# Miniprotein binders against q9bqp7, part 188

Target 1, 240 residues: q9bqp7
Amino acid sequence: VPQNWFPIFNPERSDKPNASDPSVPLKIPLQRNVIPSVTRVLQQTMTKQQVFLLERWKQRMILELGEDGFKEYTSNVFLQGKRFHEALESILSPQETLKERDENLLKSGYIESVQHILKDVSGVRALESAVQHETLNYIGLLDCVAEYQGKLCVIDWKTSEKPKPFIQSTFDNPLQVVAYMGAMNHDTNYSFQVQCGLIVVAYKDGSPAHPHFMDAELCSQYWTKWLLRLEEYTEKKKNQ

## First folded at step 18 (miniprotein)

Design Qc38
Fold by ESMFold2-Fast, scan of step 18:
Structure Qc38 (fold): chain B 240 residues (1-240), chain A 104 residues (1-104)
Amino acid sequence: as target 1 above (240 residues)
Amino acid sequence: SPELAEELVQSIEWLAKEVEELLRMGDLWYAAWMARMAVDFALDLGDPELVRRAAELIVRVARIAGRPELVEEAIAVFELLARRNPDPEIREIAEEAIRRLREL
């Protein structure tokens, strides 16, 4: 177990709607800080095997596409992901009116891929919103908090060019989701409790997205692993 | 490089251990996802023995999970390999995996 155990769930909170909860989804801006982000902690504590597999993928892509081709490919993948997140925020935000250019985003293969999942998403509480765990001293920017099939979830949207392709960047996605969950549950900017997670992998060709639902028990198991990674990060920082 | 090939073999073995842990945790979806990654890396090396070991990992996940959806997804992956992989030994490994999956 980790040396400094801290609970993921806050016993003082409920996942039910509260009168103090705003009708508009929260969007708290991420402030640049010395406090480490979830993604930095995970990147700095990757296993040697994870690092090797990621570097080998990069080398193979560079060999196939050339350095300029690889740069173009990665820039395009980044842009596609950014546009996908922007489209989802637009779709899920009740305050925004869809403009003509936003309608073009809604016709992408990624958005078609995720339609069957969006039908089961309601009660959006937060979009592109910052979380901070004051006690454990880390920050993050989560994609979405909403009900999926009646369960309040931290939802993470992912893009993939092909159904079930090799996805090297997905190694720690469950840890990322529970890290955001634990931070939100103890962040004074929020008043509700999240106990479930959802990772959604959308496909460029419009093939049906894969939903990975994580119930409270599974989230608790991943939370223990996240605490170990955070502890490892803190220990490495002391030695630097 | 012999050292590079050995490191890739160790990474596939690490993925296999990760899959076993995920199965114990009950994260069947992520276990299947990680098993697919092991097959992809074995194919990257092009070693039929590593492909066979990774394929056995996918079959094991499908058997333990007991979900028709995971069995169907695994069969689709191996059908693609049996049809398109240039190595006849890898095609045979895929066909053998399909036969085992269909018995579930």
Scores: ipSAE 0.580, ipTM 0.803, lowest interface PAE 1.9, mean pLDDT 83

Design Qc39
Fold by ESMFold2-Fast, scan of step 18:
Structure Qc39 (fold): chain B 240 residues (1-240), chain A 104 residues (1-104)
Amino acid sequence: as target 1 above (240 residues)
Amino acid sequence: SPELAEELVQSIEWLAKEVEELLRMGDLWYAAWMALMAVDFAEDLGDPELVRRAAELIVRVARIAGRPELVEAAIRLFEELARRNPDPEIREIAEEAIRRLREL
């Protein structure tokens, strides 16, 4: 059970649009400071088993590709992910003017993969935007907040080289999503309430992306697990 | 290394426990992902009993979820496993998993 329990949802907020809300998606810049990021908390509190499985995967990849080949592979995966996020921000932002370079990025297999998901996305409220939990003292940079099939979601875009729907080595993706959700719901830069999450896994070969929808009940369960990870991080920091 | 094999077995058992918790939470999609990882790492170790236990996790997730697309994805996984794996016992485990999935 977490010792310092705090609610994920803010009873003072609504998911309904307010007339005073900006018509353009919010993009609050991330200001780095001593406050830990969601990613840092999760990386520093991985279980021994999670660390071992990741190292085992790395060893198998190095055996197949060589050390230099593995470095090239991971660099390419990172670059493809970055370009995919840039393309999605361009597609979903009404103020973005498509440049020649952006149009070329829109032709990737990953963008083709998410087309059927994007058709169900509307009412974009935030893109590549910083969140801070003022009480629990953590920060993050979320990908997107928009309605998916009529429900306001924190949306996290993922890329996968393999066309297997269930081989995505991101153990803590649900925790990342709810951590952003809880922060946004208590961040004074935002006025609305998010209660749902969506993890979208896009495939390089253009095969249909897999949407993982998380309703409010599931988000609440993951929020408790996130609070435990945050507590573990804080305790480890005191002992260092 | 005996230590490496032991750590891998312990990690696969941890994944199985995580799958059970995710099923109780109702996160069928993430439970399927973790179960698939258990199969992948069990195959890497080459232990037929661990592959069998991991396969049982996927069959259970598919049965509980009741979603045709999840059953189809699991069948494709085991068809690939049966085609590629050099161990006749592991291929038999994959074929048995396919049979059980098709009955759903």
Scores: ipSAE 0.652, ipTM 0.831, lowest interface PAE 1.5, mean pLDDT 84

Design Qc4
Fold by ESMFold2-Fast, scan of step 18:
Structure Qc4 (fold): chain B 240 residues (1-240), chain A 104 residues (1-104)
Amino acid sequence: as target 1 above (240 residues)
Amino acid sequence: SPELAEELVQSIEWLAKEVEELLRMGDLWYAAWMALMAVDFAEDLGDPELVRRAAELIVRVARIAGRPELVEEAIRVFEELARRNPDPEIREIAEEAIRRLREL
C-alpha cells in the first residue's frame, strides 16, 4: 500500500457532459516547471530489469544498423509517431481547414489501422492537453480525452512496426494513462471525471489497431502502482 | 559474456513474474504483450531453453485469455520465428508452439 495514498477519482465530478462545458476540446499548454513529469518519474524509477532490457534492445539495434543507422531509425519512428498524433488531433478537432500536406498525413498506414477505432470515438473533450496534480505535484501531457464506445477515456495513441517493434515506451503505458487520469480529475482547469483508459496500438502496415481498454477497476489497480512509483521517485530525490 | 547472459535470464524471469501479476489483475492484453516481449529477448540471446520458456508463457496467457485475436497474434510471431531463425532447435520450438496454440 502507498504510505501517502490519494484517490484517483474525484467525488465532486461527473463524467456526463455539462451545459457549461466548452464546446471545443481543451488544449492547455504544458508550462515548463520544476515539477516532475509523468515520464520523468517513470524513467527515474525503472527497475534494473527494465533498464537492462532497454539497453539490450538499443545495443542490438546499433549492432544491426550502425550508430548512424540507429539514429536515423529512431528519428524516423519519432517523426512517424509525431505525424500520427498530429493527424489524429486534426481528425478529432472541429478544425475545418485542411492543407494538402494534412491530407497526405491522413492517408498513412497508421491512420488506416485506426479507422475502426475512430468510428467508436466521440465527444472529444481534450486534445494534446497539459494536466497537473495539484496535491501530488506532478504534470503530464495527455493525447486525448473522449468517449470510446460510450465511456469517457484517457486515450493514448501508440505506433508499432513489425518485425522491429519500438520498445522504449512499452513497460509503463498503463501507468502513464492512470497518472494522466488522476491528474486531470484533480486539475482545476478541467471540470469532468474520467474513470477509464484506452491504449490504441496502430500498425504501420495498416493492419487493424489493437484497443486496450482499461475499466475503472483496472485503472484503480494501476493507480496504486503509480502511487508507489511516485513515492519511490520522491524518496530517491531526497537521497540525492 | 556470462554476466550479460545472466542479466538477460533474470530479466526474462522478471517478465514472467510481471505476466503472472497482470493475469491476477485481469489485464490479459498487457499480459500477452509482455509475454511476447519475453519471446523477443529470448530469441535475441539465441538460447533454445529460454525461447521454450518464453513460448510456454505466451501459450499459458493465450489459454487463460480465451481470445481468438490473441491466439492469432501469437501464431504470427512464432511463424516469423520458425521461418527466419538460424537455429533449427529454436525453429522446432516455434513450430511446436504454433501447434499448441492451434489446439486452443
Scores: ipSAE 0.634, ipTM 0.815, lowest interface PAE 1.5, mean pLDDT 84

Design Qc40
Fold by ESMFold2-Fast, scan of step 18:
Structure Qc40 (fold): chain B 240 residues (1-240), chain A 104 residues (1-104)
Amino acid sequence: as target 1 above (240 residues)
Amino acid sequence: SPELAEELVQSIEWLAKEVLELLRMGDLWYAAWMARMAVDFAEDLGDPELVRRAAELIVAVALIAGRPELVEEAIRVFEELARRNPDPEIREIAEEAIRRLREL
């Protein structure tokens, strides 16, 4: 149990649209800050076992690909993920032209992979947007907030290569989603409530992406685990 | 090194414990995803014993979750492993896992 508990949901907010809501998705820029990011907190509080497994994976990859080959591999994975996120932002933005959306849609297997999920996504509220939890003092950059099958979700887009997924980006994904959710629900730049999460794993070969839906109860369970990681980070920083 | 082998085994056992916790939380899909990741990780390390341990984790998740779609996805993972991996021992491990999953 965390020593200092704080609720993920904000009782003063609703997930229902109101007349004062903006007509275009929000995109609040991530500003330089002394406040730690969600990814930094998670990276600095990895268990001994998580660190050991990631280091052994890296060592094995270097053994097979060579130092330069490993750098090229990781750079390519990063670039593919970046392009995938940029394409999704363009597709989901109401201001982009149909021609530009169609070009992005056909560019990669990852985009083909998510087609069936995108058909169920509507009511986009935020894209590539910064969140800050003013009370708990952390920040993040979320991918997307939109309705998935009628439920408002924080949506996180992930890429995976069959046969081997990129292991460095697979740990703690649910914690990342709920951390963004809790921050957004308490961030004055936003007026709505998000209670659900969605992790979408897209495949390089165009195989149908897997949607991992997290309801409010599951998000609450992961929120407690996130609070423990944040508490651990805060204690470690005090001791430095 | 015997010490290094023990640390690898303990890390896979830690993954198994994490997967079990996810199942208890009711996050069946993420439990299956982490189990698959454990197999991919063990394969990248090239150690048949680690692949065997990770494969048992996927099978256990499919058994505990009791959902046909997770069983089918697990079978696909092992079919791909059996087709492509150059190590005959690892291919045998994958084929054994497929046989066990198909009996569900």
Scores: ipSAE 0.546, ipTM 0.765, lowest interface PAE 1.9, mean pLDDT 83

Design Qc5
Fold by ESMFold2-Fast, scan of step 18:
Structure Qc5 (fold): chain B 240 residues (1-240), chain A 104 residues (1-104)
Amino acid sequence: as target 1 above (240 residues)
Amino acid sequence: SPELAEELVQSIEWLAKEVEELLRMGDLWYAAWMARMAADFAEDLGDPELVRRAAELIVRVARIAGRPELVEEAIRVFEELARRNPDPEIREIAEEAIRRLREL
């Protein structure tokens, strides 16, 4: 178990999913500082095997596309993901300004892919919002907190070029979700409790997105793994 | 090189161990998705040995999970591989995987 174990759920908070405030979803800006982000912790504690697989994939792509071609490809993948997140934030926002947004932002295969998932999403409480675990001292920027099929979830939106995982962004997705969850549950800027996670993989060709639902028990198991990664990060920081 | 081939095999073995842990945790979908990632990675590299190891992992996950929908999804993955991959050795590996999955 981790040396400095801490619970993912906050016993001082109620878990009443129907008590959400529908007025305006929270959007707390992420402040850059010395406190490590979830992404930084995960990136700095990758296993040697994860590093090897990603480097091998990168070298193969560079061989096929060239150095500049690989940079362009990676930038395009990043841009598509960014656009997808912006479109989802716009769609899920309670504001009546969707028609005044960039129409290209709302039209893509990825948005078509996720339509059937969006039918089951309601009670949005946070969008593109910063979280900080005040005791464990890490921060993150979560995509969405909303009810999925009646259960309050931290929702993470992912894009894939085909109905196949994207190698660079596939590792550690459940750890990312539970890290955000644990931070939000112990962040004084939030008053509710989240116990479930949802990873949604949307496809460029419009094929139906895959929803990966994580119940409270599964989130607790992943939380223990996240705490081990955080501990490893802290030790590496002292030794660097 | 022999060293690269050995590292690739060890990476797939590591992925197999990760998938086994996911199966133990009861995260059947993520286990299947990680196994598929191994196959997609192997296919992208075009190494028949790596594809064979990844196919073995996918079949193992489908067998252990015991869910018809995961078996059907795995079959679809290998049908696509058998149809479109330019390497006849890789296509043969996919066809063998389909045969094994259909026996589940």
Scores: ipSAE 0.587, ipTM 0.779, lowest interface PAE 1.6, mean pLDDT 83

Design Qc6
Fold by ESMFold2-Fast, scan of step 18:
Structure Qc6 (fold): chain B 240 residues (1-240), chain A 104 residues (1-104)
Amino acid sequence: as target 1 above (240 residues)
Amino acid sequence: SPELAEELVQSIEWLAKEVEELLRMGDLWYAAWMARMAVDFALDLGDPELVRRAAELIVRVARIAGRPELVEEAIRVFEELARRNPDPEIREIAEEAIRRLREL
């Protein structure tokens, strides 16, 4: 049980569109701050087993690819993920003004992978936007807030290569989603309520992406786990 | 190293415990994802006994979830393993997992 419990949902907010909501998706820039990010909290509170498995995976990859090969592999994975997120932001943004951009985006296997998911995405309210929980003192940069099959979701886009997925940072994905959700629900820069999450795993070869939908009850369960990780981070920081 | 082997066993057992909690929470997809991660780690480390334990975890998730698509995906994973893994003991483990999955 967390010592300092705080609710994930804000009873003063609705998931319905408001007349005062902007016509274009919100994109609040992330300011570098002393306040910890979601990813920093999760990285600093990994279990001994998570750290051990990640290190073993890294050593195995270095053994197979060499140090230079591993560096190239990780750089390529990072670059591909960056480009995938940029492409999705462009596709979901209402500013559709460049045919050249459209042509380049269609050539990505990852973009082909998510086409069937994108058909069910509408009502985009935020893209690559900063969130801050003013009471719990953490910050994050979420990928997307939009309706998926009629439900307003925090959507997190992930890339993966078949047959083995990229293992680094696959732990705690649901915790990232609910941490962003709780922050947005209590951030004065936003006026709406999000109660659902969606993790979309896209594949390099264009095979259909896997959507992992998280309803309000599941999000509440993960929120409790996130609060425990945040509490652990805060206690470690005070003691060190 | 005996210490390294013990840490490997502990890590697979930790993944098994995480999967059980995810099944209790009703997160069937993430439970399946974590179970598959256990198999991937066991394969990377090349220990047939760890592969056996991880394979049992996938079978358990498929059985508890009761969803045909998870069963079919698990069978595909083990069919690839049964055909291509150079270790005959690992291939036998995969074939046993396929037999159990087909009984569901």
Scores: ipSAE 0.590, ipTM 0.803, lowest interface PAE 1.8, mean pLDDT 84

Design Qc7
Fold by ESMFold2-Fast, scan of step 18:
Structure Qc7 (fold): chain B 240 residues (1-240), chain A 104 residues (1-104)
Amino acid sequence: as target 1 above (240 residues)
Amino acid sequence: SPELAEELVQSIEWLAKEAEELLRMGDLWYAAWMARMAVDFAEDLGDPELVRRAAELIVRVARIAGRPELVEEAIRVFEELARRNPDPEIREIAEEAIRRLREL
């Protein structure tokens, strides 16, 4: 149980559309400062088991691919993920048209993989937008906030190569989503409430992406785990 | 190294414990993912008993979830293990897991 509990949801906010809500998705730029990011908190508070497994996976990959091969592999995974996110932002932005983009840049196995999920996504409220928890003092950059099958979600897009995905991106995915959710729900730059999460795992070979939906109860359970990680991070920093 | 083997055993047991907690939380998909990682690292260690225990966890998660796609994905994992692993005992464990999954 965390020592200093704080609620994930804001009782003063509604998930229903407000007449004053912007018609264009919000895209607040991330301002770098000394306030820790969600990813930094999670990286700095990995358990000894998580650290050991990640190092073991890395050594196994280096043994298979060689040092240069491993560097090329990880660089390619990063680049593919970056391009996938850029393509999704473009597709979901109502201010741009497909005629003004290179259609070939939007054609990839990952984009094919996610098509059936995109058909259920609407009412986009934020894209590649910064969030800050003003009380708990952390920041993040979320991928997307939109309705999935009628429910407002923080949506996190992930790429995966079968059969052995990059482990570092999988251990803390639910914690990342709820951390963004809690920050947005208490960030004065936003007026709405998000209670659900969605992790979408897209595949390089175009196989149908997996939608991992997290309802309000599940998000609340993961929020408690995130608060514990944040407290651990804060205590470690005080002792440096 | 015996020391590295011991640390790997402890880490595999941690993955199994995480999967059990996720099952109690009702996060069936993520529980399945943690269980699959347990199998992968148990295979890396080459310990048939740890592979068996992790495989049993995957079968249990698939049974509780009752989702065809989780069953099919688990079968694919064990089909690869049965084809690839040099240890006949580990291959037999994978084949037994496939048989149990197909009965779901």
Scores: ipSAE 0.658, ipTM 0.844, lowest interface PAE 1.3, mean pLDDT 85

Design Qc8
Fold by ESMFold2-Fast, scan of step 18:
Structure Qc8 (fold): chain B 240 residues (1-240), chain A 104 residues (1-104)
Amino acid sequence: as target 1 above (240 residues)
Amino acid sequence: SPELAEELVQSIEWLAKEVEELARMGDLWYAAWMARMAVDFAEDLGDPELVRRAAELIVRVARIAGRPELVEEAIRVFEELARRNPDPEIREIAEEAIRRLREL
């Protein structure tokens, strides 16, 4: 059991909307500080095996594409991901104000891939918004909080050029989602309770996106694993 | 390098243990995804025995999950492996995995 165990869900909160809830989705800016981010905790607590497999993948890609080709590939993946997130934020905003240039991405495979998921998304509460766990002292920037098939979820959007997601940032994705969930549930900037997670993998070729839904029980199991990673991070930092 | 091959074997074995834990947690989709990664790295090493063991992980996860979409995705992975891998033993392992998956 983790030494600094803390519950993922907040008994003082409800997942039902109330009159005090904001009418527009929250977008709290992420402030850099000494408090570690979810991504830094996960990066600093990777196992030797995770590090080796990531390095092996990188070397295979360099062998296939060349050093310049690999840099171009990773830059392109980053740019496409950024534009996909921007398009989704525009689509899910109450004003529905799309920029003309975003429409080119909307006609690409990624947005076509995710259409069947989007029809089941409603009641958006937060978009590209910062979370902080005041007791456990970590921060994060989540993609989206909205109802998926009637259940309030932390939603994480992923892009993949192939029909299956690959290794680049795929380790620990469920831990990332539950870390954001636990932070939001205890962050005074938010008033609602999130108990479910959703990882959506969209494909460049327009193949139907894969929705990975995580119910409250599964989220609780991953939360325990996240607490162990956070404890390991804290212990490593004390011994630096 | 023999040292690098050994470390890759150990990392694939670690990944297999992760798949087992994810399946016990009931996260069969993520378990299937990690199992596909194990097959990919076993293929990279070119060791038929490791490919066989990784393939068995995918088949077992698909059986436990009982979800048609996971079976179909696993079949696609092995169809591509059977089509392109230069080693006839690895191609046979892929064909056997496809046969077992189609029985589900």
Scores: ipSAE 0.675, ipTM 0.832, lowest interface PAE 1.0, mean pLDDT 84

Design Qc9
Fold by ESMFold2-Fast, scan of step 18:
Structure Qc9 (fold): chain B 240 residues (1-240), chain A 104 residues (1-104)
Amino acid sequence: as target 1 above (240 residues)
Amino acid sequence: SPELAEELVQSIEWLAKEVEELLRMGDLWYALWMARMAVDFAEDLGDPELVRRAAELIVRVARIAGRPELVEEAIRVFEELARRNPDPEIREIAEEAIRRLREL
């Protein structure tokens, strides 16, 4: 029912390039305002089980590393992820030859991990770009929109440390991807249609990254779940 | 603590329900990912029976998926479990899961 009222795909749009599309990837800045972000909606609508698992992970890490060690660990995980995203933006940018490159960013284990996937990525249309769903009133900042094996995808780059992954990034990754997709498909700053998602999990030790491809049918199923989370967020906001 | 054990059991049951929904949706890789998390939390409890139940979710996902790469990932999960866990019963559960997966 909710999906019938607010579809993820825009029938007025094509996934094919047209002459009016910019020659370089779009990079629209995210503007801070009262409109909730995808990450805020997801964070505010976690189940009690999700909250418990995150708190359990945090307490276990503090017991293992101490409070200062835990702070350093989480700061390093965040920094590694940021550097990984910066390196990917640099690699995928058509203007990389005009930019100074950081050798350290391009030599990380995470970048080695993702090489086999990057070989199948082309036709980049957006990098680190803001999206807004004007009628559903949410915003987000997506990592990448590009063709993966010939299909236009919203691509989300994730880092993981073995043996246990960073728990905070685990539960809602598919919802995050489809939320960005639906927003982009209905954002007047963009002219194309995205129907597929790709979550790439890269590993610190350089072992091959996992590409989790989400076809149009799977994206539609996750879109329905995202709409429920958005409704829950809106209802909680009304009661505050 | 008894309260912590109860919360972990509830979380494992929630993850099992998530796995079944993901299998119904056809998201086989994410089902494996959630089943892996169930095994990790069952291991935290140190209860071989909960580890066995969580391991069954991984075997079930690999069997339904029928994809070599997911079977190999599932085998790696149990190889890591057998390597790190000191409980011989939990290691036996992991080795049995590896044998079942290799027959796919």
Scores: ipSAE 0.596, ipTM 0.812, lowest interface PAE 1.8, mean pLDDT 83

Design W1
Fold by ESMFold2-Fast, scan of step 18:
Structure W1 (fold): chain B 240 residues (1-240), chain A 104 residues (1-104)
Amino acid sequence: as target 1 above (240 residues)
Amino acid sequence: SPELAEELVQSIEWLAKEVEELLRMGDLWYAAWMARMAVDFAEDLGDERLLKLAEEIVRRVAEELLKRGDVEKAVEVIRRFAELTGSEEIRKIAEELERRLKEG
């Protein structure tokens, strides 16, 4: 699928604030559909090397923790990540929502880790919101769309801890971000344009989070790679 | 298993190629992040060949950061790798870069 036929940016949209912009953050619910999700496409198009490394990581963890210990570890990692995302959604939502938040969600080291990033985040337009690319036929659930240092970004929040990083969260992060961006830019539920991405890696010990900012040029390069993965997914489904 | 060892070498070599592509794209941050993963795998297996491959990947990222005049960011990234991996090899690279930064 040639990138010039399916551009990441929509020429009919602007990233500048205007009267059509939402006054409160959008939260379109993700509905189960036959249309593949971004995560499904990426999982089904992993290289044999990615699959091998993930399996090797799993086996090493099982050797160290045991089968039950590995299950408990991965469940705990997912739970902490989920709580981190819930806390961020609460923090970035309107004041009425914040009054109902669980104070315990706000006490994690991960939230301490992102404080300096949050100071540069404003103009939140979407939180935990579903996107669909009408023409390319894929869906996703993005974490956040907001201005970071004055630039409107698709923001993806990641958690990390030492010495046992959850390797499944490492592969294809930039592709995930640009896939959401391209979908949102061509989704009729949204009226604005996003041209930048931000991956924020937060740390359990509260040490300062690392922001990975992706400008429009970099997003365009990753969009080309995403289109190749999507094409590979479509061909695999056709040949099954 | 000799076959398993060969697949592992091929997978780390694949990571090296992925890192080179990221460097060509100008995504230095993500290239560095992927390099850390290579070190994590090599360290856990304790295979000398894999450790050398991972060290080479880290060196390539550091060289590209230095080439672009981003010595402070190179030191920050490499130091963070040392923290995340616990690697003595990476810590020594960070120390060398810090020394060069003070001298230049």
Scores: ipSAE 0.590, ipTM 0.786, lowest interface PAE 1.5, mean pLDDT 80

Design W10
Fold by ESMFold2-Fast, scan of step 18:
Structure W10 (fold): chain B 240 residues (1-240), chain A 101 residues (1-101)
Amino acid sequence: as target 1 above (240 residues)
Amino acid sequence: SPELAEELVQSIEWLAKEVEELLRMGDLWYAAWMARMAVDFAEDLGDPELLKLAVEAAKRAAEIYGTPEFIEEVTKYIEEVAKKLGDEETLKKVEELRKRV
């Protein structure tokens, strides 16, 4: 059990849509400072097994592609992920037009993969938006907050190449989602409550993306694990 | 090296333990994702016993409300790896898992 427990959900907030909520998705810019990000906390508290598996994946890829091939591959994976997120932001944002975007961003296999998920997404509240937990003192940049099949979710878009998944992004996806959720629920820049998560894994070949829905109960279980990781991070920093 | 092989074995055992914990939490999706990763590393080691361990973890995840699409995806990968390792027992287990869909 974590020593510094704090609730994921804010009892002072409504989980119902408010008629006076902004019609335009929020996009709060990330302010970098000494406050740790969700990603940094997770990276600094990996187990020795997680570190070994990430290094093993890296060495396996290097054996297959060569050192230069591996650098090119990882650069391309990063670029494809960035373009996928940019395309989704454009598709979900009512303020952007096709004329203002590269046509190729909207035609990738990843976008084809996610089409059946997108038709169930509506009521977008936030896109590429910063969250901060003032009490627990961490920050993050979430991908999307929208209704999925009628439920307001923190949505995290992931890209995957079969059969070799990106191991680093695999271990802590649920923790990342609930960390953003808890921060948003206690961030004064937001007025609504999110109780559900959604991890969408899109595939390069256009095969149907897999949605992993996390209900409030599952989010609460992962929140406890996130608090333990945050506590571990804080203790490690005190000891430097 | 012997040390590297030992670390790989320990990591596969850790993954199997993580899968059990995720199944206890009711997170079937993430349990299956972790089981898939265990199979991938078992192939690297070339150890049929570690592959069997990974298959049993994936089978348990699939038996608890696994979708037909998910079962097919996981079993295709396990079948491919088992064929490369010549593990006939694992191939029979994969066939049994498919029949449950």
Scores: ipSAE 0.459, ipTM 0.705, lowest interface PAE 2.0, mean pLDDT 79

